VH-VL binders against o27280. Designs and how they scored, part 25

Target 1, 266 residues: o27280
Amino acid sequence: MDSMNVPEVLEIKRIVEESESVKTFIFSWDFRREVRPGQFVMVWDFRDEKPMSVSLIDPVRSEIGISIRRVGEFTDRVHGLSEGDLLGIRGPYGRGFELMGRDILLVGGGIGMAPLAALADEATARGMRVDALVAARTADELLFLDRLEAAGVNISTCTDDGSCGFKGFAHERLLTLEENHDMAAVCGPEPMMFQVMRILDERDVPAQLSLERYMKCAVGICGQCCLDDTGFRVCAEGPVFWSQELSRVREFGRYRRDPAGRRVPW

## First folded at step 1 (VH-VL)

Design cC7 (framework fv_cemiplimab)
Fold by ESMFold2-Fast, scan of step 1:
Structure cC7 (fold): chain C 266 residues (1-266), chain A 121 residues (1-121), chain B 107 residues (1-107)
Amino acid sequence: as target 1 above (266 residues)
Amino acid sequence: EVQLLESGGVLVQPGGSLRLSCAASGFTFDDYAMTWVRQAPGKGLEWVSGISWNSGSIYFADSVKGRFTISRDNSKNTLYLQMNSLKGEDTAVYYCAKDTRQYYYYGMDVWGQGTLVTVSS
Amino acid sequence: DIQMTQSPSSLSASVGDSITITCRASQSISNYLNWYQQKPGKAPNLLIYAASSLQSGVPSRFSGSGSGTDFTLTIRTLQPEDFATYYCQQSYDTPFTFGPGTVVDFR
C-alpha cells in the first residue's frame, strides 16, 4: 500500500504524439498494483504533482500510458520531456468504470477520450460490442482513432468545424444515432457531458461519467474535488459516477470549483 | 436576420452597480451560448463572460470574478450583465456576441453595436 | 490564463500589398484560434475560425494557418476595406483570451 502513496520514479519508455496538444507517456508498470480503466495517477515532475487519467493498460507488455494535454505550466514542462527522462508516478487512485451488458457506447470529447480508450480495450477483450462517438473541435484533436479501430471498435466522429465526420457537437450526433446500448461511458468537457447525459437518461441508457477537471487531492484533504449538495468527492468517491447519481447534483453542468475550492459558474 | 442590441451603458460612480441588457432577434436564442466582450477606449478586446444556452455553464474573466454576474432570460430573448463594485478600469464599450455553434463556446459570429459604460466621479 | 501576443502591433500598407500578421499562444492551443477584423467605431467581425477555416461570406484573399503556439493571418492583394485592426483569440480554454491587436493603416 506504501507504494501507492509514495511516488515511484519511472523512466519514460515511449512518447506518442496524439495531437499538437496531447502526448501519451508510456511507462513500464508492475501489475502487482492493478490499474483499472477510469482510474488516475498523480504525476510528479519534481516540482509539482497533478492527477492524470490512465489511457493505456497493457499487462502483456507490462506498460501503462498516461495522456496529457498541454494546458498550463506543469503540463508544458512535462511536454518538454523526452524518452529516457524521469517522472514520479503515484497511484492508482479513484473508482474505475464498471462494465455491464453486451453493448456499450463511449462518448469522448477531446482529452476525455483518454480514459475511454483504456475502457474500450477492456470492453472489447470481454467480447462486448463497442460503439465510440469521438468528438473534438477539429479533426486534429480527434484522439485514439487508430487504436480504437485496431481494437474492433465501431467509430463515429464529429467535429465542431466539420473537418472530420459529422459537423456539430457530440450530443447533436448522438441524437441522429438510434442504436440501443446496455450502458454508456462519457468523458469530456462538463457541458458536453451534461447534454449527453440528458439524452441517455431519456433513452433509459445507464451512463457512467468521469469528472476530471478539479482533482487537487488524492486523499480528500481539501474540498476542491467535492460536489455540491451530495458531498461526493471526485478523487475519493469518483472520478466515475453513474448518471442517476449526477442528476441529483445541482452543481453538475452549472458550477465548477477553482483551485481554492470556491464555486465558479461554468 | 440575426441581430443583437445592447443597452444600459451610462456614467456610473466608482463602487456603483449597473445592469446591461442585450436583446436578440432573428435566431433561436435558447440554442446558443452568449458572450460579453469589452473594449476600453483606445484599447484591445477583452473577453468578459460567457453563458451556455440553458445557463448550465457560466465563465468569467479573472478581472471581473466576484463582481459581475451573467444571466439570460430565454423567454424574452435577452442576455444580461450585472456589474457590481465598478472600478475606473471597467470603463469600456460592452459588446454582446453570439457563438457560432449551438450549446458550446467556440467563436463569435454575430455582435451587437456595443454600449458605453463610463466609471468616473 | 493563456496569454496571446501579436506582431507587429501596427503596419502601414498600400492597396494591392500582401500582408502577414502573426499570433502566438503561451501554451499549445492546437488549432482553436479565431481571427477577427474590427473597423473604427464598429463591432468586430469573425474572419477565420479553427485557425484556417474561412467564415462564410469572407473574401478568399483572407487565409489563416498554424497550429500549436504559432499562427498567421495572411491578406493577399489588400483592398481599401481591409484597413482595420485585426485580433486573434484562442478558444481552447476559458477565459477565451484575445491578442492585443494589429493595426493595419494606409501608407
Scores: ipSAE 0.000, ipTM 0.398, lowest interface PAE 16.1, mean pLDDT 83

Design cC8 (framework fv_cemiplimab)
Fold by ESMFold2-Fast, scan of step 1:
Structure cC8 (fold): chain C 266 residues (1-266), chain A 118 residues (1-118), chain B 107 residues (1-107)
Amino acid sequence: as target 1 above (266 residues)
Amino acid sequence: EVQLLESGGVLVQPGGSLRLSCAASGFTFDDYAMTWVRQAPGKGLEWVSGISWNSGSIYFADSVKGRFTISRDNSKNTLYLQMNSLKGEDTAVYYCAKEHSYGSFDYWGQGTLVTVSS
Amino acid sequence: DIQMTQSPSSLSASVGDSITITCRASQSISNYLNWYQQKPGKAPNLLIYAASSLQSGVPSRFSGSGSGTDFTLTIRTLQPEDFATYYCQQSYDTPFTFGPGTVVDFR
């Protein structure tokens, strides 16, 4: 069988507590099924299946990591698991990030740092200079700071409440940072990504943005895969998009779709 | 229907200059990075230069650094290669190509022949 | 610069044969390896990108594998239209570099 379409039952090898609400689950992985930063997998707990971004890609140790935030019934059950327990994994799916140039800016909000942490590992291994802006509501919700520091990443932080780093939102902090990067990668809440994209466009920095809402569409489990203005088939093209692609999409940053496919404001 | 059409290839004396053009149609030109690849008669492919969608990132092969300039005019859907201080070793068919995923090139023009000889 | 080598430089084959072409990078390039086919007098066409991803419209008899420094292009059940020159190309770092090519000729 095609292992991309059938979940493989894998043992949880290690669990890393990233924060009170986020855990990274690490599995042995056969890298004949290639995984790239920005791609996702479907995680199956033998009741429900949900898409999760890959946050660690380690071919040397033959491991992948999947970071999961506790936000509902499925994620609560998965957070209750221990090392040695089993989960079904299928994939990877979706378009990953592309790296270009010598100098990259990463802008991550909350769990959006998960796919960017994997990208940071690849960019630093390539010899790129990596600057990361890590944003969260509070200091306790900033993710992957130790991992990014160990990789040699130049880190800036901001929190909504001012408990760590700059007091304010990611786009406000970005306005005070260096302007010259060959590219950027952005992942986080869609309104944050929209504001960040506008600033990067003003600076003529090409950016790739990861749209979590379209991960489910790539595997056919929801109706949120239509981009109204351009007619993109996100199932084939997402979840990662260049900022030039998104600049023509009326829905980006303004609307989302409910389970019935209707547009609703953010 | 994606089409790339190179023009400008002619016979030039060593030390001379030449500008190549590549006219693009059938896709949104300003969404993609573009590249020039050359091939000397009877030899293999050599990557020459690349330019990002907004001209913010520009790269050259060592063999042409300081002599060649790449540029694009997104309002005209046209890519350019300005070649200065031409050498006999620059004799080749020059292809224009559109970037795809992973720095691959999914569409190529027919090529334009540049001959550098006295 | 990252140097690319291909083996063999040429091979002779018959219709129906299965053939393999190898490509080696002078340093690790992850999966940033692409394969092209070129027929005499024509521009190259993309076959495989990201080491193993088949380009739309390319017959399924073509497949790519490998990561790091060692890569393989396989053509199963060789067809008459497959007699051509094949090139690998790395896009891990600039300048991008092509392998020297492998010529597949009729035996």
Scores: ipSAE 0.000, ipTM 0.392, lowest interface PAE 18.8, mean pLDDT 83

Design cC9 (framework fv_cemiplimab)
Fold by ESMFold2-Fast, scan of step 1:
Structure cC9 (fold): chain C 266 residues (1-266), chain A 119 residues (1-119), chain B 107 residues (1-107)
Amino acid sequence: as target 1 above (266 residues)
Amino acid sequence: EVQLLESGGVLVQPGGSLRLSCAASGFTFDDYAMTWVRQAPGKGLEWVSGISWNSGSIYFADSVKGRFTISRDNSKNTLYLQMNSLKGEDTAVYYCARGTYPTFYFDYWGQGTLVTVSS
Amino acid sequence: DIQMTQSPSSLSASVGDSITITCRASQSISNYLNWYQQKPGKAPNLLIYAASSLQSGVPSRFSGSGSGTDFTLTIRTLQPEDFATYYCQQSYDTPFTFGPGTVVDFR
């Protein structure tokens, strides 16, 4: 029952360059504060605080890893840091993935592979068979392939441009893969997740989906955390949801809101 | 701008067959479920058939089940309704409409094509 | 099959009036109810989805309410362009079913 509502200042122990735009920052972690795949932490650079998914959970080495994509001012500053530099870490927060059955399918797009890499480690440690569909725009943006292979995961890839594996989108590749899984976990761009969810629903495979764009709401820093027609609050129950919980959200994967609040297709 | 354009409606004899087409433009066709809704002259709306974005789920009204088939060609942005064993009560304006799966509200409609089944 | 009924079947109203149309489902459909407007010789237009959500571009004088089996469409300060036939439709289960329609005519 420990509460971690203040940032702990931690030293960056190691930095792994996953791609030109993605780095994993590794910290020593006291596992008396349990961390589960699908949870996130708040990363503080002493100017701004942003939510980041936990991508590595290693109780044997007593380490956690946080994978960060370069997308703006905060992430540019964090990417400029070196081993030995300090960051504030607060958390973990949010609902993690639940594992059930013996076989799991992971479907990840881009940085969405970060929480799924941690999940793959846990599922493998529990003796589950793990199949992963890893999707990206190009071969150079496919993440965690070596780590997934080392964990014993059966990997399929697809790229929009055809530079590695299947040429096309994740849902198109999924249609060519075997249908027999006890559950699935999905993380990536919302349009991808919606299309994948639809196929998994038709196959009667229960799926969990991670809605990372709303993670900041889980720590109470904004009030706009309600999913449209269902009244779900991503900050209260997320970021991970079962597919049946999302099946009645009319905006999921179809629309976003512009600054004026108008519905705009993806 | 979202546009749906039906074609193929003509006079057909009872027991005959007819294929309707609906050409879609102005949106990503394979992101949406599609549906056919008909309206007999002077009567109300009757849902006929629906198809999911990938053709994995297909639904029919009981009145047309076994006689009509719905299909789509996502490479051509076109929805089809194959109507077999036509009856006088199939006389109607046939609309295609865009549906949002999983919710199936119909947000855009074509102008309709008239099918007349008469001897 | 889920049966939909509408009341009244027709009504006469004047510009500036506020009118109410009701729709009833034969079983609970939660909030999976949509409202459409159809003008003579034209295709239907979506007004309201999920019982109460106003479709983009539809005037705010239209509103929907209800859940379960009983639903209401309200048009405040009726305009000349609002004289049309209105249909409710359930999207809870297949086959999807429409109400018989309510005709709104000039008084």
Scores: ipSAE 0.000, ipTM 0.382, lowest interface PAE 18.8, mean pLDDT 83

Design cD (framework fv_cemiplimab)
Fold by ESMFold2-Fast, scan of step 1:
Structure cD (fold): chain C 266 residues (1-266), chain A 119 residues (1-119), chain B 107 residues (1-107)
Amino acid sequence: as target 1 above (266 residues)
Amino acid sequence: EVQLLESGGVLVQPGGSLRLSCAASGFTFRNYGMTWVRQAPGKGLEWVSGISGSGGRTYFADSVKGRFTISRDNSKNTLYLQMNSLKGEDTAVYYCAKDYSGSYKFDYWGQGTLVTVSS
Amino acid sequence: DIQMTQSPSSLSASVGDSITITCRASQSISRYLNWYQQKPGKAPNLLIYAASSLQSGVPSRFSGSGSGTDFTLTIRTLQPEDFATYYCQQSYSTPPTFGPGTVVDFR
């Protein structure tokens, strides 16, 4: 049997409280199943199963970490768990990020910093120069700053309310940053990613964007696994896409669809 | 080669108005935030105002809020500081600076232009 | 507003000396601190950002360290061109604020 498709019951080894609403759950992992930044796993609490991005990849310690934001019934239950409790994990799934060049820009919004934190670890381990733009609504919602600092990342922050760093949105802050990067990786709310992508495209910086809403498609669970207006099937290659692939998707950054197929603004 | 060149600094009477300009070259002007930082004779540096790359957001020090306005013309690669209701305490060399890859990380500065407010 | 202080206000040194300048913030600013050098009659130039990251083109004899409220700038093997005023600046919150400066002059 395909070991990726069978849930394994794993003990929560450690829990890191990243913020009031975000926790990282750390598990021992057998790296005979390789995990790359940008991939996700299905987390099962013995009642419901949800996709979660991998935020820590540590083959030296034989550990992975999964960062979860408290937003609904499933995540609220998982946040109630303690070290020593059990969760079902299956995966990894999806296409991971590719690293190219010497200088990389990471742009993360909220929980979108989770997969980018794992990417930052790999990029710095390879000797790359990493600049990270970390965006959130308020200072309390900025994630992974201590971990990025420990990795040697050059950090810029912005908050909507101005409580830390630049007062404004990620794309406004990006307009004030140096253009000289060999690639970028972007993860966060879809409207933020759309604005950031436009700026990077104009600067001729190749960008990879992680569309977490397409993670369910990769495991065969009903989601927004559909053809776009051009007939392109984004979910077949997700969750990470190059910016030129996303330029063909009319829905990206503009609207989504509910289960009935109706257009819903972000 | 990044270059910033300020102009417009002159002697003005208290209560007067003055507009400073900063001509930018050597980088894609519209993609970077810009700032004004001043330095009174024999004193340290004081941040005055900042503007986003698009011009959509502006920021001011409390000491100048309501009296100064910052603007930019991205088609001319030029930054402006409109100074109204000038006080003796506004006497300083005014520098324009480029904001780079960090919240208020000022990586390139102009030569400065001296504004003297005196009777 | 976050207040920045520097010590010493001035120091005298000779070419070849190693010197240290300190900067203190009135509240924690994590690692959001920049260092600038200003020579007489000239504009400031950026030396160090994010407390310890050396700006491109700046000689390796300059280094920064610290986090929270206490920071240091170190210049090893002082050169003639290093006689200048040095300013720290916090980039953690608006408004950005500068220290009062440290004058490094020739002994």
Scores: ipSAE 0.006, ipTM 0.412, lowest interface PAE 14.3, mean pLDDT 84

Design cD1 (framework fv_cemiplimab)
Fold by ESMFold2-Fast, scan of step 1:
Structure cD1 (fold): chain C 266 residues (1-266), chain A 120 residues (1-120), chain B 107 residues (1-107)
Amino acid sequence: as target 1 above (266 residues)
Amino acid sequence: EVQLLESGGVLVQPGGSLRLSCAASGFTFRNYGMTWVRQAPGKGLEWVSGISGSGGRTYFADSVKGRFTISRDNSKNTLYLQMNSLKGEDTAVYYCAKGTYSSSWYFDYWGQGTLVTVSS
Amino acid sequence: DIQMTQSPSSLSASVGDSITITCRASQSISRYLNWYQQKPGKAPNLLIYAASSLQSGVPSRFSGSGSGTDFTLTIRTLQPEDFATYYCQQSYSTPPTFGPGTVVDFR
């Protein structure tokens, strides 16, 4: 409870290079502090603290993994670390994915595949049939394909440039996949998630979507975690939302907010 | 087009048993948590029991724990409430209600209710 | 268990009036509060979820607000079909609990 709000200093046990810009940092974890797919942790490098989704949950090995894309000063510093170095971790935080039914669809774009990889592990362990649509700009940016295949996931890929699988965007590929699913989980760029949600809604497939960009409320930036119409805070009530919750949020898929809280088009 | 239809409510002696059923249609039943909410004549609403979409998790109000069991048959789109050791205080209209995409703890569709009377 | 209270227990109003019903939780429930309407002899129906989100098909004259422990339901320009009993309900913690209800009667 209280211990989740105090950073634990953990040793980096292993680093996996997922792509040119993505690394997974693996730590030993005490599973008395439960963690679910879709939840995030706060990563502290002893200078700054940032929220990161959990991408590996392995109670057999007593390990968690956190996948981090290089996008700025904090992530550049963390990418410079080596096995044996220390990071502060607190959490987990947020609402994780719920598994329902027998047949599920995962739709992941770029780094959004990270929390979905953890969900795929859980779903396959429960004996569910898992179809994953993995999207990226290029073949080299497709993430977790080997891990998903090893878990028995049925994989479809698409790349913007056509270097692997379908040439085009995730929602265009989804239109060619007409199989019924009991639920879907979606994580990636907000415009992609909006288009995917529309298609799933038309097919009467309940969808859960992860809004990772608004996790800044966990570090005290409250205005950036508020959604239009509902007043929800992503760090308190998300990052995972059902499509029904997002259907009334005017901000979703249409605009973002600057540091002053003003609307800015994508 | 979502429809919930309760059945099974009758007059029962104190200490007796009764099973209620709720037939669901118009949605993918297995994807939603389901609940029973009761209302004593002229009184307010009281939550009784809930069940997850898969049936793997069940929840009970303290007033009925150990006496009632909730179950579902997803192949038949049917929810059940098995009521044992009935007391006069269990007299109520019992409503079947459906959870939502985002939560099993608030209820967007309700059946018409079935009356259970516990009296000698 | 989280206890819910409502005020007033009953009120009398005329068509065209605007009315406000309040709901209080015994501890903070964030925004996990829902409002239901029940007409005589009928099942309850969901009006508002997550404190302020209007359920599909519910007229815009209904609105909800609040967070933490204090919540309100407002009905603007009351219509004949709005004379009913209204219940608040928390979905923050098990067991989910309902308020005692507010009866809205014709004056």
Scores: ipSAE 0.000, ipTM 0.405, lowest interface PAE 16.8, mean pLDDT 84

Design cD10 (framework fv_cemiplimab)
Fold by ESMFold2-Fast, scan of step 1:
Structure cD10 (fold): chain C 266 residues (1-266), chain A 119 residues (1-119), chain B 107 residues (1-107)
Amino acid sequence: as target 1 above (266 residues)
Amino acid sequence: EVQLLESGGVLVQPGGSLRLSCAASGFTFRNYGMTWVRQAPGKGLEWVSGISGSGGRTYFADSVKGRFTISRDNSKNTLYLQMNSLKGEDTAVYYCAKYGSQLWLFDYWGQGTLVTVSS
Amino acid sequence: DIQMTQSPSSLSASVGDSITITCRASQSISRYLNWYQQKPGKAPNLLIYAASSLQSGVPSRFSGSGSGTDFTLTIRTLQPEDFATYYCQQSYSTPPTFGPGTVVDFR
C-alpha cells in the first residue's frame, strides 16, 4: 500500500541534539523499504516538504535518523517539534554511496558529515578500514565524532579557527595525510568538495561526492544542476556522483546560481 | 583484473543496422561511466559516445547523433551501442572503454570489434 | 570543439634514445590532458592523466608536463616495447577530442 511516492505519517521516536543548530530525528522504520547511506527522504510538516539526507540506518533497532540543520522557516518549525509529534516521510530517493575496496576515506564538512556518518556505519560493519576527515568552522560545529569513534573510525579533524585539530581547511589537512585509499566519499560545501576532488584525482583515488543541489533533481524537482560545455545539465540521479562526472563541470566549485539563474562567484 | 570484451562487429550494408556489446568484469560496473571510441583503418582515435554509470545521461559525437544510441544493463554488466543508418565512414574498430576517476579519462580499454560497412 | 594537434606526426628513434612529443590545444584546457599508447593491432593504454600523473603500472621512464595549451610527453631511455603510436586527449570539455597521433618508429 505504502509506496515511496506516498508520505507515511510517522511519530518522532527520539530527538538527538547534535549541536546548537543540528538535531537528528529518529523514527521507527520498516526495512522492507530498503534505505542506503547517501539516500534522502522528503520530510513533510503538513505545510511544506524538503529533502533531507538519512544520517542513521539501524536495522537492528528498526530505526532511521534524519539530521536537520536550522537554516530557515521550514527547519525552524521542524526544530520546534517534540518527541511524539508527527512528520510525513516519503522515500527513500536518490542513489546511495557505493563501497569498494578495503579502505575508504570520508571527507565531511559541517552537515555534510550526516550522510557520511551512515556510510561509516556500513563500511565498518563490512570490516573496511575507515579514515574520516571531519571539517568545520569551529569545534562546536564538528558533527558525529562520538559515533565515528565508537564505530572504530580513524578520525582527523580540522577547523578554520584551530579550535580542534588542524587549523585550516579540509583540503589543506588532506595534503598532510599520506595514506592512499581504494575510494573516497565527500560531502560538504561545494568549494571544499572541489578542492578535495582535485587532490584525490591527482592521487588516483576514485571519489563519490554528494551534492545537495542535486537532491531535488532526483525527485523531479528541477533547477539548473550544473553547467557543461553544451549548456545546463538539469538533472541526474543524484545526489551522489563519481568525481569522473564532475571534473569537466566548470561551475562546480567556482560559481553558484541565484534564483534568476545568474552566476555568482563562491 | 579489469576486463572489457567487445562483440558484434561484422560486415553490414550501407543503411543497415548493428548492435555492439561490451561485457565488463573486475570492477563495480554501475559506478563508472562507459564510452565507445572508434578507429578507422589506418587512422586516429575518434570518440563516439558516452554514458553515465546510472545510464541517466548520454552523449554523442555530432557525426553519429540521431543514428546511434548508447545504453547499458547494469544487472548484466554490459554496455551496448545501437548503430542505425550505417555509412561507409562508420567503418572502424570500435573500442569500449571505462571512465577513470575523471570524466572523459579512459583508464581501461577492450580489445575492439571491427565493423565494416560495405561501400 | 577543442582541436588537438601533435608534433611531430612521426619520428624515428633507436633503443636508448630519449624522445619528446608535443601536444597543443586550440584553447586552454588547464591540466585536463591524457596520453595514450597504442601498439600495432592493440587497443590504446592509458599512460598519463592530468597532464603529469603517471598511471599505475606504467614505467617511470614516461613523464608528462604542461598546462593551458602546451603539453609534452617524454620517454627516457626508449625500450623496444615503446615503438608505438601516442595520442594526447583533452578531457576538459565535451566532446573529448584526441590529437592525430605521433608514430614512434624503429630507425
Scores: ipSAE 0.005, ipTM 0.398, lowest interface PAE 15.3, mean pLDDT 84

Design cD11 (framework fv_cemiplimab)
Fold by ESMFold2-Fast, scan of step 1:
Structure cD11 (fold): chain C 266 residues (1-266), chain A 119 residues (1-119), chain B 107 residues (1-107)
Amino acid sequence: as target 1 above (266 residues)
Amino acid sequence: EVQLLESGGVLVQPGGSLRLSCAASGFTFRNYGMTWVRQAPGKGLEWVSGISGSGGRTYFADSVKGRFTISRDNSKNTLYLQMNSLKGEDTAVYYCAKEPTYKGAFDIWGQGTLVTVSS
Amino acid sequence: DIQMTQSPSSLSASVGDSITITCRASQSISRYLNWYQQKPGKAPNLLIYAASSLQSGVPSRFSGSGSGTDFTLTIRTLQPEDFATYYCQQSYSTPPTFGPGTVVDFR
């Protein structure tokens, strides 16, 4: 079964406008090819391929959803598509989130809420108690609030500008929330994830963090598949990592690499 | 699906006390802030009191501060408003409403219960 | 306390009309503004939150706009069930405050 290594051309069944900059593209999916929250697919518009996290997993309707933020040429082209148009989908790839315990915390920043929304659906279906901290720069960038509420999730928000909920950063808001979770899952900008991880480590809450920058192993670039200190082969181990694995990585939360391989601060 | 039902509204004399109840169903009650909003006959809406999902934080309008107390019993999915030292100006239909923090809005309302303060 | 004003205080309209109601805050409230509809003898219903977000189940003919101090509720192609009183409400600071209401009457 090699379907994940060859793009399948799929028809866009439905498009949901999540915000002015984010759309969810929904496709019929054969669940003989399992997909889990935290995994990603390669989206091909017949010119370029980009990795995108799966944001909806619906075996009852036999559908998956992929949420895409408009940030450049590829995403601009994809946002211009309509229901009935075609995209190539290859995957799923990567290690997904693991659920443990009874009470879980989700911390999402911006588009990072996309894989966490899929995780919330699975967790609530399993009868888990789910708290979600949804963070964004502004109220307009908060995603999936109605979907999370419909699932029975306890929602807290924060925005950098104070336009919705707590005024401040996710880690500042997290300090005001209860500390009784069995696990956490975190997805968003790397500096946010680093600060959140440190707080969860101090609370002895095991956390899983999804690293967007390591979702390119499928294109075969070995230099992008390794963490600076540990040498992880992210195509086998990521994009989701436990906090204990990331606490030893000097690169995480501190710097990134430019196209020339030089270290650049976040 | 989601419902709120107020009860307890009656005629009471000035200076008297009354407790209102609001029974919630169809959602995880402890996850949401709750509020009381009142409306005097023929008048507009006036916010009275609010309480956080855990019950740890409470808020009151200046007109009722020191006289009213808000509380909740999350095990019974019930919100309460204890009203003391009632005045004629407290005569109103009292609504309970669900207040999700992320909306900052009162998205589900009960049908209201009428409190009349008169001799 | 933040004071809310609405204009007009009342308006008369016919089925099929498009109407606009305005709400003004005494200070900037960013986008922390909600709109409610109340029919005679019934509880209010949330129409719009965060200035422009449509509440689930509310018809698409309702829309909200604005930020800062000035906000607008628009109802396109007015239906018989839309004859009601409309209230704006700020959630920027405690206490939450409501506008005085706008009565939409049949012409």
Scores: ipSAE 0.006, ipTM 0.428, lowest interface PAE 12.4, mean pLDDT 84

